# VH-VL binders against q0aze0, part 390

Target 1, 268 residues: q0aze0
Amino acid sequence: MKIILVNNRFKENTEKKAQEIAGQLSALNVEVIIDNGLDEPYAGTVDFIMVLGGDGTMLRAARRYGQRAIPVLGVNMGTVGFLSNIEINELAEYLPLILREEYSLEARMMLEVAVFQQQSLLTRVFCLNELLLRSNSPRMLSFALEISGQKLEPYRGDGLIVSTTTGSTAYSLSAGGPIADPQLDAFIVTPVASHIINKRPLVVSPEREISLHLLEEREAIIGIDGQIKMDFGAENRVLIKRAPHPLLMVNLKAKPFFTSIDRSLQRQ
Below, E stands for the ipSAE of ESMFold2; O stands for the ipSAE of OpenDDE; V2 stands for 0.75 times the mean of E and O plus 0.25 times the DockQ between their complexes.

## First folded at step 18 (VH-VL)

Design II4 (framework fv_ragifilimab; at its last look DockQ between E and O 0.91; V2 from the best seeds 0.86)
Fold by ESMFold2, look of step 18:
Structure II4 (fold): chain C 268 residues (1-268), chain A 122 residues (1-122), chain B 113 residues (1-113)
Amino acid sequence: as target 1 above (268 residues)
Amino acid sequence: QVQLVQSGAEVKKPGASVKVSCKGSGYTFTGYYMYWVRQAPGQGLEWIGVINPDSGGTKYNQKFKDRATMTVDKSISTAYMELSRLRSDDTAVYYCARGREYETYLGYFDLWGQGTLVTVSS
Amino acid sequence: DIVMTQSPDSLAVSLGERATINCKSSQSVLYDYDEKNYLTWYQQKPGQPPKLLIYWASYRESGVPDRFSGSGSGTDFTLTISSLQAEDVAVYHCQQYYSTPLTFGQGTKLEIK
């Protein structure tokens, strides 16, 4: 069995713990690849991914590996996140089930984001939470949103968020979007500080394609999962669709989503 | 070993073109953005542009947009930068470089080619 | 375009002493959503390409001696060499990657007194 251990190179305790776990697994004849975030994603066949850390580390793992249909387990290392399933001190208890592949999977929709410079593809990236389009100046943006070729009335404001249901509790929530059950597949389109009153959040079928471009020359930013930044200007267009594969999240321990909603609101 | 190896030095006359090659090895060539940067003798570094070697998509510094052309032949893991209508102030060492941030072209460079001196003189 | 200005243009420092190089950007290179400064430092020795020292303003690249450190935020950044060694004689460049075009400071030449 071959496992990737994903950690955050900026968190010293996750690096040490990853080495400890790798040693323990190697003693059980499990091949281990450590992904600290510095090197390119491992390209070979892998059976399981273990993410050591919080939601940010899970977001990176999802972008790197989510399209490969590999089970991904979130292991909390101290700070409680929405994407961890077990605590680090519980790993020994659950390790036999992991090695026997005795666990359930929960599918989480991802976005496929393509950013074009004029007519050529410059960037393609996958996303677990959201794409943010935002002004990079004091001036508001004027931009066009198309959903499956249907042009909506132009937007004017600070920007727009296109999120998954998993991302509904992230930036989309702060901008006024709804909390969504992460088991649903949908786009959530949430305006940011819209000057146009009619622009309410939209919940959109995952089968739609979403396109964005600026209607005036302005400096803007595309942000992905709060971690990836790109320029966005008049020569750019972004196309967003459901990614070919969902993230397959391992479920070893029941983690009820709905009993945590009030705690999520208290964090904002 | 991970490396970028560039073509050799060139001497050109004003008005000519030059095409510099950069071969990547020891890593997944199409997985990282490739950048071109130049340095005139005794001067600072100047970004020319970036290419996505998987898609061929490019973004240029506006200063070079009408004279620079970046391309890739991914079958041989090689990037090219052609600069046309050369001037004497194009005399510089031209570097290819790999960005560490592979998900975005807004990045910094952890791997550099050895440099290619292009001399433009009549 | 974000203009990067280094100071001083050249600097002479005695062996074992502290060297300080400054870099100022014409606008902030701090991105509020990831809270990172999109600023890096390179060392360039004669006849060689630049070598990465510091990224995101303050994180030391693997293999770089711990006498090198980066600090600052927003528009004002500093590279510090805590105890100058002979091999540290080089030109040092800052670079922003907050937006395109990617831009560099003009360089600071460091010499031994």
Scores: ipSAE 0.789, ipTM 0.893, lowest interface PAE 1.0, mean pLDDT 91
Fold by OpenDDE, look of step 18:
Structure II4 (fold): chain C 268 residues (1-268), chain A 122 residues (1-122), chain B 113 residues (1-113)
Amino acid sequence: as target 1 above (268 residues)
Amino acid sequence: QVQLVQSGAEVKKPGASVKVSCKGSGYTFTGYYMYWVRQAPGQGLEWIGVINPDSGGTKYNQKFKDRATMTVDKSISTAYMELSRLRSDDTAVYYCARGREYETYLGYFDLWGQGTLVTVSS
Amino acid sequence: DIVMTQSPDSLAVSLGERATINCKSSQSVLYDYDEKNYLTWYQQKPGQPPKLLIYWASYRESGVPDRFSGSGSGTDFTLTISSLQAEDVAVYHCQQYYSTPLTFGQGTKLEIK
C-alpha cells in the first residue's frame, strides 16, 4: 500500500505529525509520500490520501489530487470544519480499517474552472468549494451570466459565487446562499451584494455550464476556494463545469451533516 | 537535475526580430507556468509575459503585447520568446523563469534560466 | 500598474552587522480573502540570474539561511539580513504578484563596508 500524507507546511504541528505518522506507517510496511504543497505533486500511483489539518488543507489536496480518483481522508487537527471525518487522536483506532480498505466512500462533486484570455485557455483548475468573482474596488461590477447558453440579465453588484453543494457551507453561506445536502450534485449560484436586493440564489443542474464575463473595462478578481487568486478583466471569461471526476471522500466515522450543521454555524 | 537552459547570446540590428529558447528538464514541463523577464544593463527586472505550457495560453505585459510572442513545444519541453521590431532599448539579458504557483499565473519564480544577452545595435 | 520602489538604491554594511532593505508598493498587495501578501524577494549576484529568497512576504525558500527574513504587510515590506556575510554581497529585488503586470523594484545593491 502507498499513501500520500498531505499537510500544511505553514503549520508546524501538521508537519511534525506527518513525519510521525509516516514513521508509524513505514513500520507497518506502508510506503509513504509526504506532500506539504511546495513541491511538484507526486505523479506515481497511490492507494490512499490522508489529509492532516483543516478544511483549507483538504481544499488544497482536492485541487491537487482530486482528479485522480483516489480515496481522500480528512483528519482534523483541532480546527472547526466540514471536510474532516476523524480526529487526529482517533487515527490509531481507525488505521487498521484504512489498511484493510474497510471504509465507505462519498463522492463529492468538484468544479472545473477554466479562465480564458480572449480565446486562449490561461488557467484550468478543479476545486471542491467555489469560484468567486468580485470587484477589486468599492464600485459594483457589471457582468454577464450565461447558463447553458441562456443569457441572463446583466448582474450588477459586488460579485458572484458559483459553489458546489460541498461549498454551500463556505463563502456561499456567508453571502446568503442555501445550505445544500453534500450528497446532491448541483451548482449554487449566489449573488454577492446585488443591486437587486432580492436577487435569489440559483440551484443549477450539474449538467449545465456556467459562463461569466465583465461588461465593463474594469478589473475584478477571481478567487478559487479562498486560496487561489487571479486578476480578471474585460478580455477574460470564465467557464465553469462539473469536474469529470468527483472527490472520493473516505467515510470511516458517521458524521451527521444536518445534526452538526447548527453546532458548526454557532461557532462562526 | 531541475534546470532551465536558454539559447546563446544574440546580436541584432534595429527593426530585426530575435527568438530566444528555454528548455526545461528534471520536472514536468507542462505543470508549471513559464515566465519571461528581461533586465537591461544596470537596471531592474521587467516582466514580459507568461505562458501556460500545457494549454499554450498566454498573457503579456501590455508594453510588449504587440511585439512579443511566447510559444511552447511540449514535445521537447521548450519555451520560446520572440521579440520583433527591435530597438536599442531592447538590449538586455532575457530570462525564462518557472512559476512556483501552478494554479494561477500570478506567481513568483523559483527556477531561472541562465539568461540570454540580446544586443541591439546599428 | 503597481509600482514597486526599493530603498535605498545602494547599501554598505559591515560584516556581521544588520542589513535592512525596504520595498514599497503603490497599492496594497495584501489579498484580504486569504490574508496573504503577494510579495517576493530575490538575490542576484553578478552574472547570475535572480535567486528566490522570500515568498508570501515572510516565508524563506528552502536552503535560504536563517539570517534572511522578510516582514511587512500591505504596502510596506522589509528584507533583513541579521548578520551580513561576505557571500551576501548582491543586488536584491522585490516583486509583487498581486496583479498583472508583475512588477519589480529597481533593485538594491548591497556591499560590504
Scores: ipSAE 0.904, ipTM 0.942, lowest interface PAE 0.5, mean pLDDT 94
ESMFold2 (binder alone), look of step 18: mean pLDDT 94; pTM 0.955

Design II5 (framework fv_ragifilimab; at its last look DockQ between E and O 0.89; V2 from the best seeds 0.86)
Fold by ESMFold2, look of step 18:
Structure II5 (fold): chain C 268 residues (1-268), chain A 122 residues (1-122), chain B 113 residues (1-113)
Amino acid sequence: as target 1 above (268 residues)
Amino acid sequence: QVQLVQSGAEVKKPGASVKVSCKGSGYTFTGYYMYWVRQAPGQGLEWIGVINPDSGGTKYNQKFKDRATMTVDKSISTAYMELSRLRSDDTAVYYCARGREWETYLGYFDLWGQGTLVTVSS
Amino acid sequence: DIVMTQSPDSLAVSLGERATINCKSSQSVLYDYDNKNYLTWYQQKPGQPPKLLIYWASYRESGVPDRFSGSGSGTDFTLTISSLQAEDVAVYHCQQYYSTPLTFGQGTKLEIK
């Protein structure tokens, strides 16, 4: 059995803990690949992914591996999280179940984001939480949103968030979007400081295609999962659709979403 | 071994074009943005542009947009930069470089080619 | 365009002494959503391409001696060599990657004497 062990040595987690766990797994004849974020994603065949850390580390794991249909387990190391299933001190208890593949999987929708420079594809990334379009200056943006070719009235404001239901508790929430059940598949489209009052958050079928472009020359930014940054200007457009594959999250321990909302949000 | 190997030095007359090649090896060529940077004698470094080697998508420094053309042949893991309508002030060492940040073109460079001297003189 | 200005243009420092190079950007290169400074330092020896030293303003690249450190935030950044070695004679460049065009400082030539 080959496992990728994902951590983030430069944000919150510690390499020592990852090495301890890798040693425990190796003692059980499990081959371990450590991905601490410095090297390119491991390209070889892998049976399981274990993410050590908080939601930020899971976001990176999802972008790197989420399209590969590999089970992903979130292991909390004390960070507030919506994406962890078990605690680090419970790993020994659950390890036999992991090795015997005695767990269920929960599918979490991902976004596929394509950023174009004129007609040329410059960037294609997947994300678990959201795409943010926002102004990079004190000036408001004027931008167009299309949903499956249907052109909405122009937006004017600081920007827009296109989120998954998983991302509903991230930046979308801060911008006034709803908390969504992560078992639903949907886009949540949340305006950021809109000057047009009837631009309310939208909940949109995951089968739609969302397109964004600026209507005036302005300095803007595209952000992905709060971790990836790109320029955005009048020569750019973004296409957003459901990614081909969901993130397959491992369920070993029941984690009631609705009961835990306040605790998870307060600890962030 | 992870490396970028560039084509050899060129001597050109004003008005000509030059095409510099950069072959990447030892890593997944299409997984990282490729950059072109030049350094005129006694001057600092100047970014020319970036190419996504998977899609062929490009973004240029405005200064070079009408004279520079970046391309890739991903079947042989090779990037190219062509600079047209050369002037004497285009005399520089031209570098290719690989970006560390593989998900975005807003990045810094952890791997550089050896450089290609292009001399433009009458 | 974000203009990067280094100071001084050249610097002579005795072996074993501290060397300090400054880099100032014309606008902030701190991104508030990830709380990172999009600033990198390179070392370039004669006849060689630049080599990565420091990324995200303060993180040392693998294999770079611990006498090299980066500090600063927003618009003002410093590269420090705590105890200069003979092998540190080079030109040092800062680079911002907050926005395109990607831009470099003009370079600082570090010499021993």
Scores: ipSAE 0.798, ipTM 0.898, lowest interface PAE 0.9, mean pLDDT 90
Fold by OpenDDE, look of step 18:
Structure II5 (fold): chain C 268 residues (1-268), chain A 122 residues (1-122), chain B 113 residues (1-113)
Amino acid sequence: as target 1 above (268 residues)
Amino acid sequence: QVQLVQSGAEVKKPGASVKVSCKGSGYTFTGYYMYWVRQAPGQGLEWIGVINPDSGGTKYNQKFKDRATMTVDKSISTAYMELSRLRSDDTAVYYCARGREWETYLGYFDLWGQGTLVTVSS
Amino acid sequence: DIVMTQSPDSLAVSLGERATINCKSSQSVLYDYDNKNYLTWYQQKPGQPPKLLIYWASYRESGVPDRFSGSGSGTDFTLTISSLQAEDVAVYHCQQYYSTPLTFGQGTKLEIK
């Protein structure tokens, strides 16, 4: 068996823990690769990905390795979040199950986000939570939203979020989006401070495509998963689709999503 | 060894064009944005543009948008920067540089070519 | 465009002493969403390309001696060499990557006094 450990390169405690776990796994004749901010994603074949940290680390791991259809386990290291399955102090208990591949998988839809400069593809990323389009100034944006070729009325406001159901409990929630069952595949399109006060979030089929572009000569910002930033101007457009591959999240421990929502959200 | 190797020095007349090449080796060429930066003698660094070697997508500094053309040949892991309608103030060392951030073109550079001196004189 | 201004243009420091180079941006390069400063420092020796020293304002590149450190946030940034060594003689550049066009400071020449 070959396992990748993904930790947070900016948190020393996760790095130390990764080394410790690597030693333990090696003692069990498991091959281990540690991704502590490698320049390139590990290119070799692996059987399992273990993410050490919080939701942020999981999001990064998902963007980097999610397209490979490898089981991904979130191991929480004392943070509040929705993407970890077990706690670090539980790892020893569940390690035999991991090694015997006695776990279930939950497929989570990811976004394919393509940013174009004119007609050329400038950036493409797969992400687990959301894409954010927002103004880079105190002024409202004016932008066009199209869903499967259907052009909606122009949006005016601070911005727009296109989120997965997984991302429904992230920034979309703060913007007034609905909480979605992570077992559903859907886009959630949440306005950010629309000039239309009652502009409602949209729940959109994963089979559809969403496109955004500005209707003014102004600078905006594209944000992805709260970690990636890009300029966005009148010469750009965004195309959002369902990623061709879901993230395969490992489920070792039952985590009641709906019964824990109130508790988790109150802690944030 | 991870490296960028650029073409040799060029001497051009005003109004001419120059095309500089940059070959990457030791890493996945299409996995990193490629940037072009120049430095006039005794001056600071100036960003020319960025290209996605995988998709060919480009973004230029507006100052050079009408004169600079960036391209790539993925088959030989080589990036090209062509600058047309050369002027004397285009005299500079031109660098290709690899971006550290693979998810966005807003990046910093962790690997540089050795530089290509382009001299424009009548 | 974001204008980057370094100070001083040139600096002479004795061996073993602290060297301080400042970089100011015309607007903030702090992104509130991820709370990161989009600022990097390079070292450039004569006849060589720049070398990456610091990224995200305060993180050292691998292989960079710990005597180099980056600090600051928003619009004001500082590169510090705690104890100047002979091999540190070079031109130092700051660069923002908050927005395009990517822009650099004018450079600071560091020499031994």
Scores: ipSAE 0.891, ipTM 0.937, lowest interface PAE 0.5, mean pLDDT 94
ESMFold2 (binder alone), look of step 18: mean pLDDT 94; pTM 0.958

Design II6 (framework fv_ragifilimab; at its last look DockQ between E and O 0.91; V2 from the best seeds 0.86)
Fold by ESMFold2, look of step 18:
Structure II6 (fold): chain C 268 residues (1-268), chain A 122 residues (1-122), chain B 113 residues (1-113)
Amino acid sequence: as target 1 above (268 residues)
Amino acid sequence: QVQLVQSGAEVKKPGASVKVSCKGSGYTFTGYYMYWVRQAPGQGLEWIGVINPDSGGTKYNQKFKDRATMTVDKSISTAYMELSRLRSDDTAVYYCARGRDYETYLGYFDLWGQGTLVTVSS
Amino acid sequence: DIVMTQSPDSLAVSLGERATINCKSSQSVLYDYDNKNYLTWYQQKPGQPPKLLIYWASYRESGVPDRFSGSGSGTDFTLTISSLQAEDVAVYHCQQYYSTPLTFGQGTKLEIK
């Protein structure tokens, strides 16, 4: 059995713990590939992906490996998040189930994002939470949103978020978007500080194609999962589609989504 | 051995074109953005542009947009930069460089070619 | 375009002493969403291409000696060599990658006094 162990090298405790876990797995004749985020993604065949860390590390793992239809387990190392399933101190308890493949899977929709310079593709990236289009200056953006070729009335404001249902509890929520059940497949389109009355968040079929472009020359940025940054100008266009494969998240321990959300909101 | 190896020095007349090659080895060539940067004698470094070797998509510094053409031949892991309508102030060492960040072209360079001196003289 | 300005243009430092090189950007290169400074330092010796030293303003590249460190945030950045060695004689460049065009400082020539 071959496992990718994903950590964040810049957090010393996760690096040390990843090495400890790799040693334990090796003693059980499990081959371990460590991905600390600095090297290119491992290209070979693997059976399982274990993510050590919080939601940010899971987001990177999803972008690197989510299209490969491999089970991915989130192992929390201290901060409560939405994408971990078990705690690090529970790993030994659950390891036999992992090795016997005695777990269920939850599919989470991902985005496929393509950014063009005029007509040429500069960047294609996958996304678990959201794409953010945002002004890079104090001035508002004027931009066009098209859904399957249907041009909506122009937007004016700070930007726009296109998120998955998984991303509905991330930046989209802070910008006023709805909380969505992550078992649903949908786009959630949330305006950021819109100056146009009645530009409400939209929930859109995952079969639609979404495109964005600026209507005037302004400095803007495209952000992916809050971790990948690109500049964006009048010569650019972005196309967003449902990714070919969902992220397959491992469930070993029940994590009631709705009661977890309720508790989190009460701390506001 | 991970490296970028560039073509040899060139001497050109004003109005001509030059095409510099850059062969990557020891790594997945299409997995990293490729950049072109030049350094005129006694001057600093100047970014020319970036190419996505997988898609062939390009973004140019506007200063070079109408004269520079970046291309890739994936089958031989080689990037090219052609600069046309050469002027004497195009005399410089031209570098190819690999970006560390494979997910975005807003990056910094962890691997550089040895440089190609292009001299433009009448 | 983000203009990168280094200071001084040149400096001479005695062996074993501290060298400090500054880089200032015309606008912030700190991205609030990831809280990272999009700034890198390179070392360039005569006849050689630049070599990566520091990225994200403060992270040392693998194989770079511990005497090199980067600091600063927003618009003001510093490269420090804590104890100068003879092999550190070079030109040092800062580079921003917050937005295109990617731009470099004019360079700082470091010499032994």
Scores: ipSAE 0.781, ipTM 0.895, lowest interface PAE 1.1, mean pLDDT 91
Fold by OpenDDE, look of step 18:
Structure II6 (fold): chain C 268 residues (1-268), chain A 122 residues (1-122), chain B 113 residues (1-113)
Amino acid sequence: as target 1 above (268 residues)
Amino acid sequence: QVQLVQSGAEVKKPGASVKVSCKGSGYTFTGYYMYWVRQAPGQGLEWIGVINPDSGGTKYNQKFKDRATMTVDKSISTAYMELSRLRSDDTAVYYCARGRDYETYLGYFDLWGQGTLVTVSS
Amino acid sequence: DIVMTQSPDSLAVSLGERATINCKSSQSVLYDYDNKNYLTWYQQKPGQPPKLLIYWASYRESGVPDRFSGSGSGTDFTLTISSLQAEDVAVYHCQQYYSTPLTFGQGTKLEIK
C-alpha cells in the first residue's frame, strides 16, 4: 500500500505529525509520500490520501489530487470545519480499517474552472468549494452571466459565487446562499451584494455550464477556494463545469451533517 | 537535475526579430507556468509575459503585447520567446523562469535559465 | 501598474553586521481573503540569474540561510540579513505578483564596507 500524507508546510504541528505518522506507517510496511504543498504533486500511483489539518488543507489536497479518483481522508487537527472525518487522536483506532480498506466512500462534486485570456485557455483548476468573482475596488462590477447558453440580465454588484454543494457551508453561506446537502450534486450561484435587492441565489443542475465575463473595462479578482487568486479583466472569460471526477471522501466515522450544522455554525 | 537551458547570445540590427529558446528538464514541463523576464545592462528586471505550457495560453505585459510572442513545443519541453521590431533599448539579458505555483499565473519564480544576451546595434 | 521602489539603491555593510533593504509598492499587495502578501525577494550575483530567497513576504526558500528574513505587509517590506557574510554580496530584487503586470523593484546593490 502507498499513502500520501498531505500537510500544511506553514503549520509546524501538521508537519511534525506527518513525519510521525509516516514513521508509523513505514513500520507497517506502507510506503509513504509526504506532500507539504510546495513541491510538485506526486505523479506515481497511490492507494490512499490522508489529509492532516483543517478544511484549507483538504481543499488544497482536492485541487492537487481530486482528479485521480483516490480515496481522501480528512484528519482534523483541532480546527473547526466540515471536511474532516476523524480526529488526529482517533487515527490509531481507525488505521487498521484504512489498511484493510474497510471504509465507505462519499463522492463530492468538484468544479472545473477554466479561465481564458481572449480565446486561449490560460488556467484550468479543479476545486471542491467555489469560484468567486469580485471587484478589486469599492465599486460595483458589471458582468454577464450565462447558464447553458441562456443569457441572464446584466449583473451588477460586488461579485458572484459559484459553489458546489460541499462549498455551500463556506463563503457562499456568508453571502446568503442556501445550505445544501453535500450528497446532492448541484451548482449554487450566490450573488455578493447585488444592486438588485431581491436577487436570489440559484440552484443549478450539474449538467449545465456557467460562463462569466465583465461588461466593462475594470479589474476584478477571481478567487478559488479562498486560496487561489487571479486578476480578471475585460479580456477574460471564465467557464465553470462539473469536474469529470468527484472527490472520493473516505467515511470511517458517521458524521451527521444536518444535526451538526448548527453546532458548527455557532462556532464560526 | 532540474534546470532551464536557454539558447546562445544574439546580435541583431534594429528592426529585426530574435527568437530565444528555453528547454526544461528534470520536472514535468507542462505542470508549471513559464515566464519571460529581461534585464537591461545595469537595470532592474522587467516581466515580458507568461505562458501555460500545457494549454499554450498566454498573457503579456502590455508593453510587449504587440511585439512579443511566446510559444511552446511540449514534445521537447521547450519554450520560445520571439521579440520583433527590435530597438536599441531591447538590448538586455533575457531569462526564462519557472513559476512556483501551477494553479495561477500570478506567481514568483523558483527556477531560472542562465539567460540569453540579446544585443541590438546599428 | 504596481510600482515597486527599493531603498537604498546601494548599500555597504561591514562583515557580520546587519543589512536592511526596503521595498515599497505603490498599492497594497496584501490579499485580504487569504491574508497573504504577494511579495518575493531575489538575490542576483554578477553574471548569474536571480535566485529565489523569500516568498509570501516572509517565508524562506529551501536552502536559504537563516540569516535572511523577510518582513512587512501591505505596501512596505523589508529584507534583512542579520549577519552579513562575504557570499551575500549581490543585487537584491523585490517582486510583486499580486496582479499583472508582474513588476520588480529597481534592485539594491549590497557590498562589503
Scores: ipSAE 0.898, ipTM 0.939, lowest interface PAE 0.5, mean pLDDT 94
ESMFold2 (binder alone), look of step 18: mean pLDDT 94; pTM 0.959

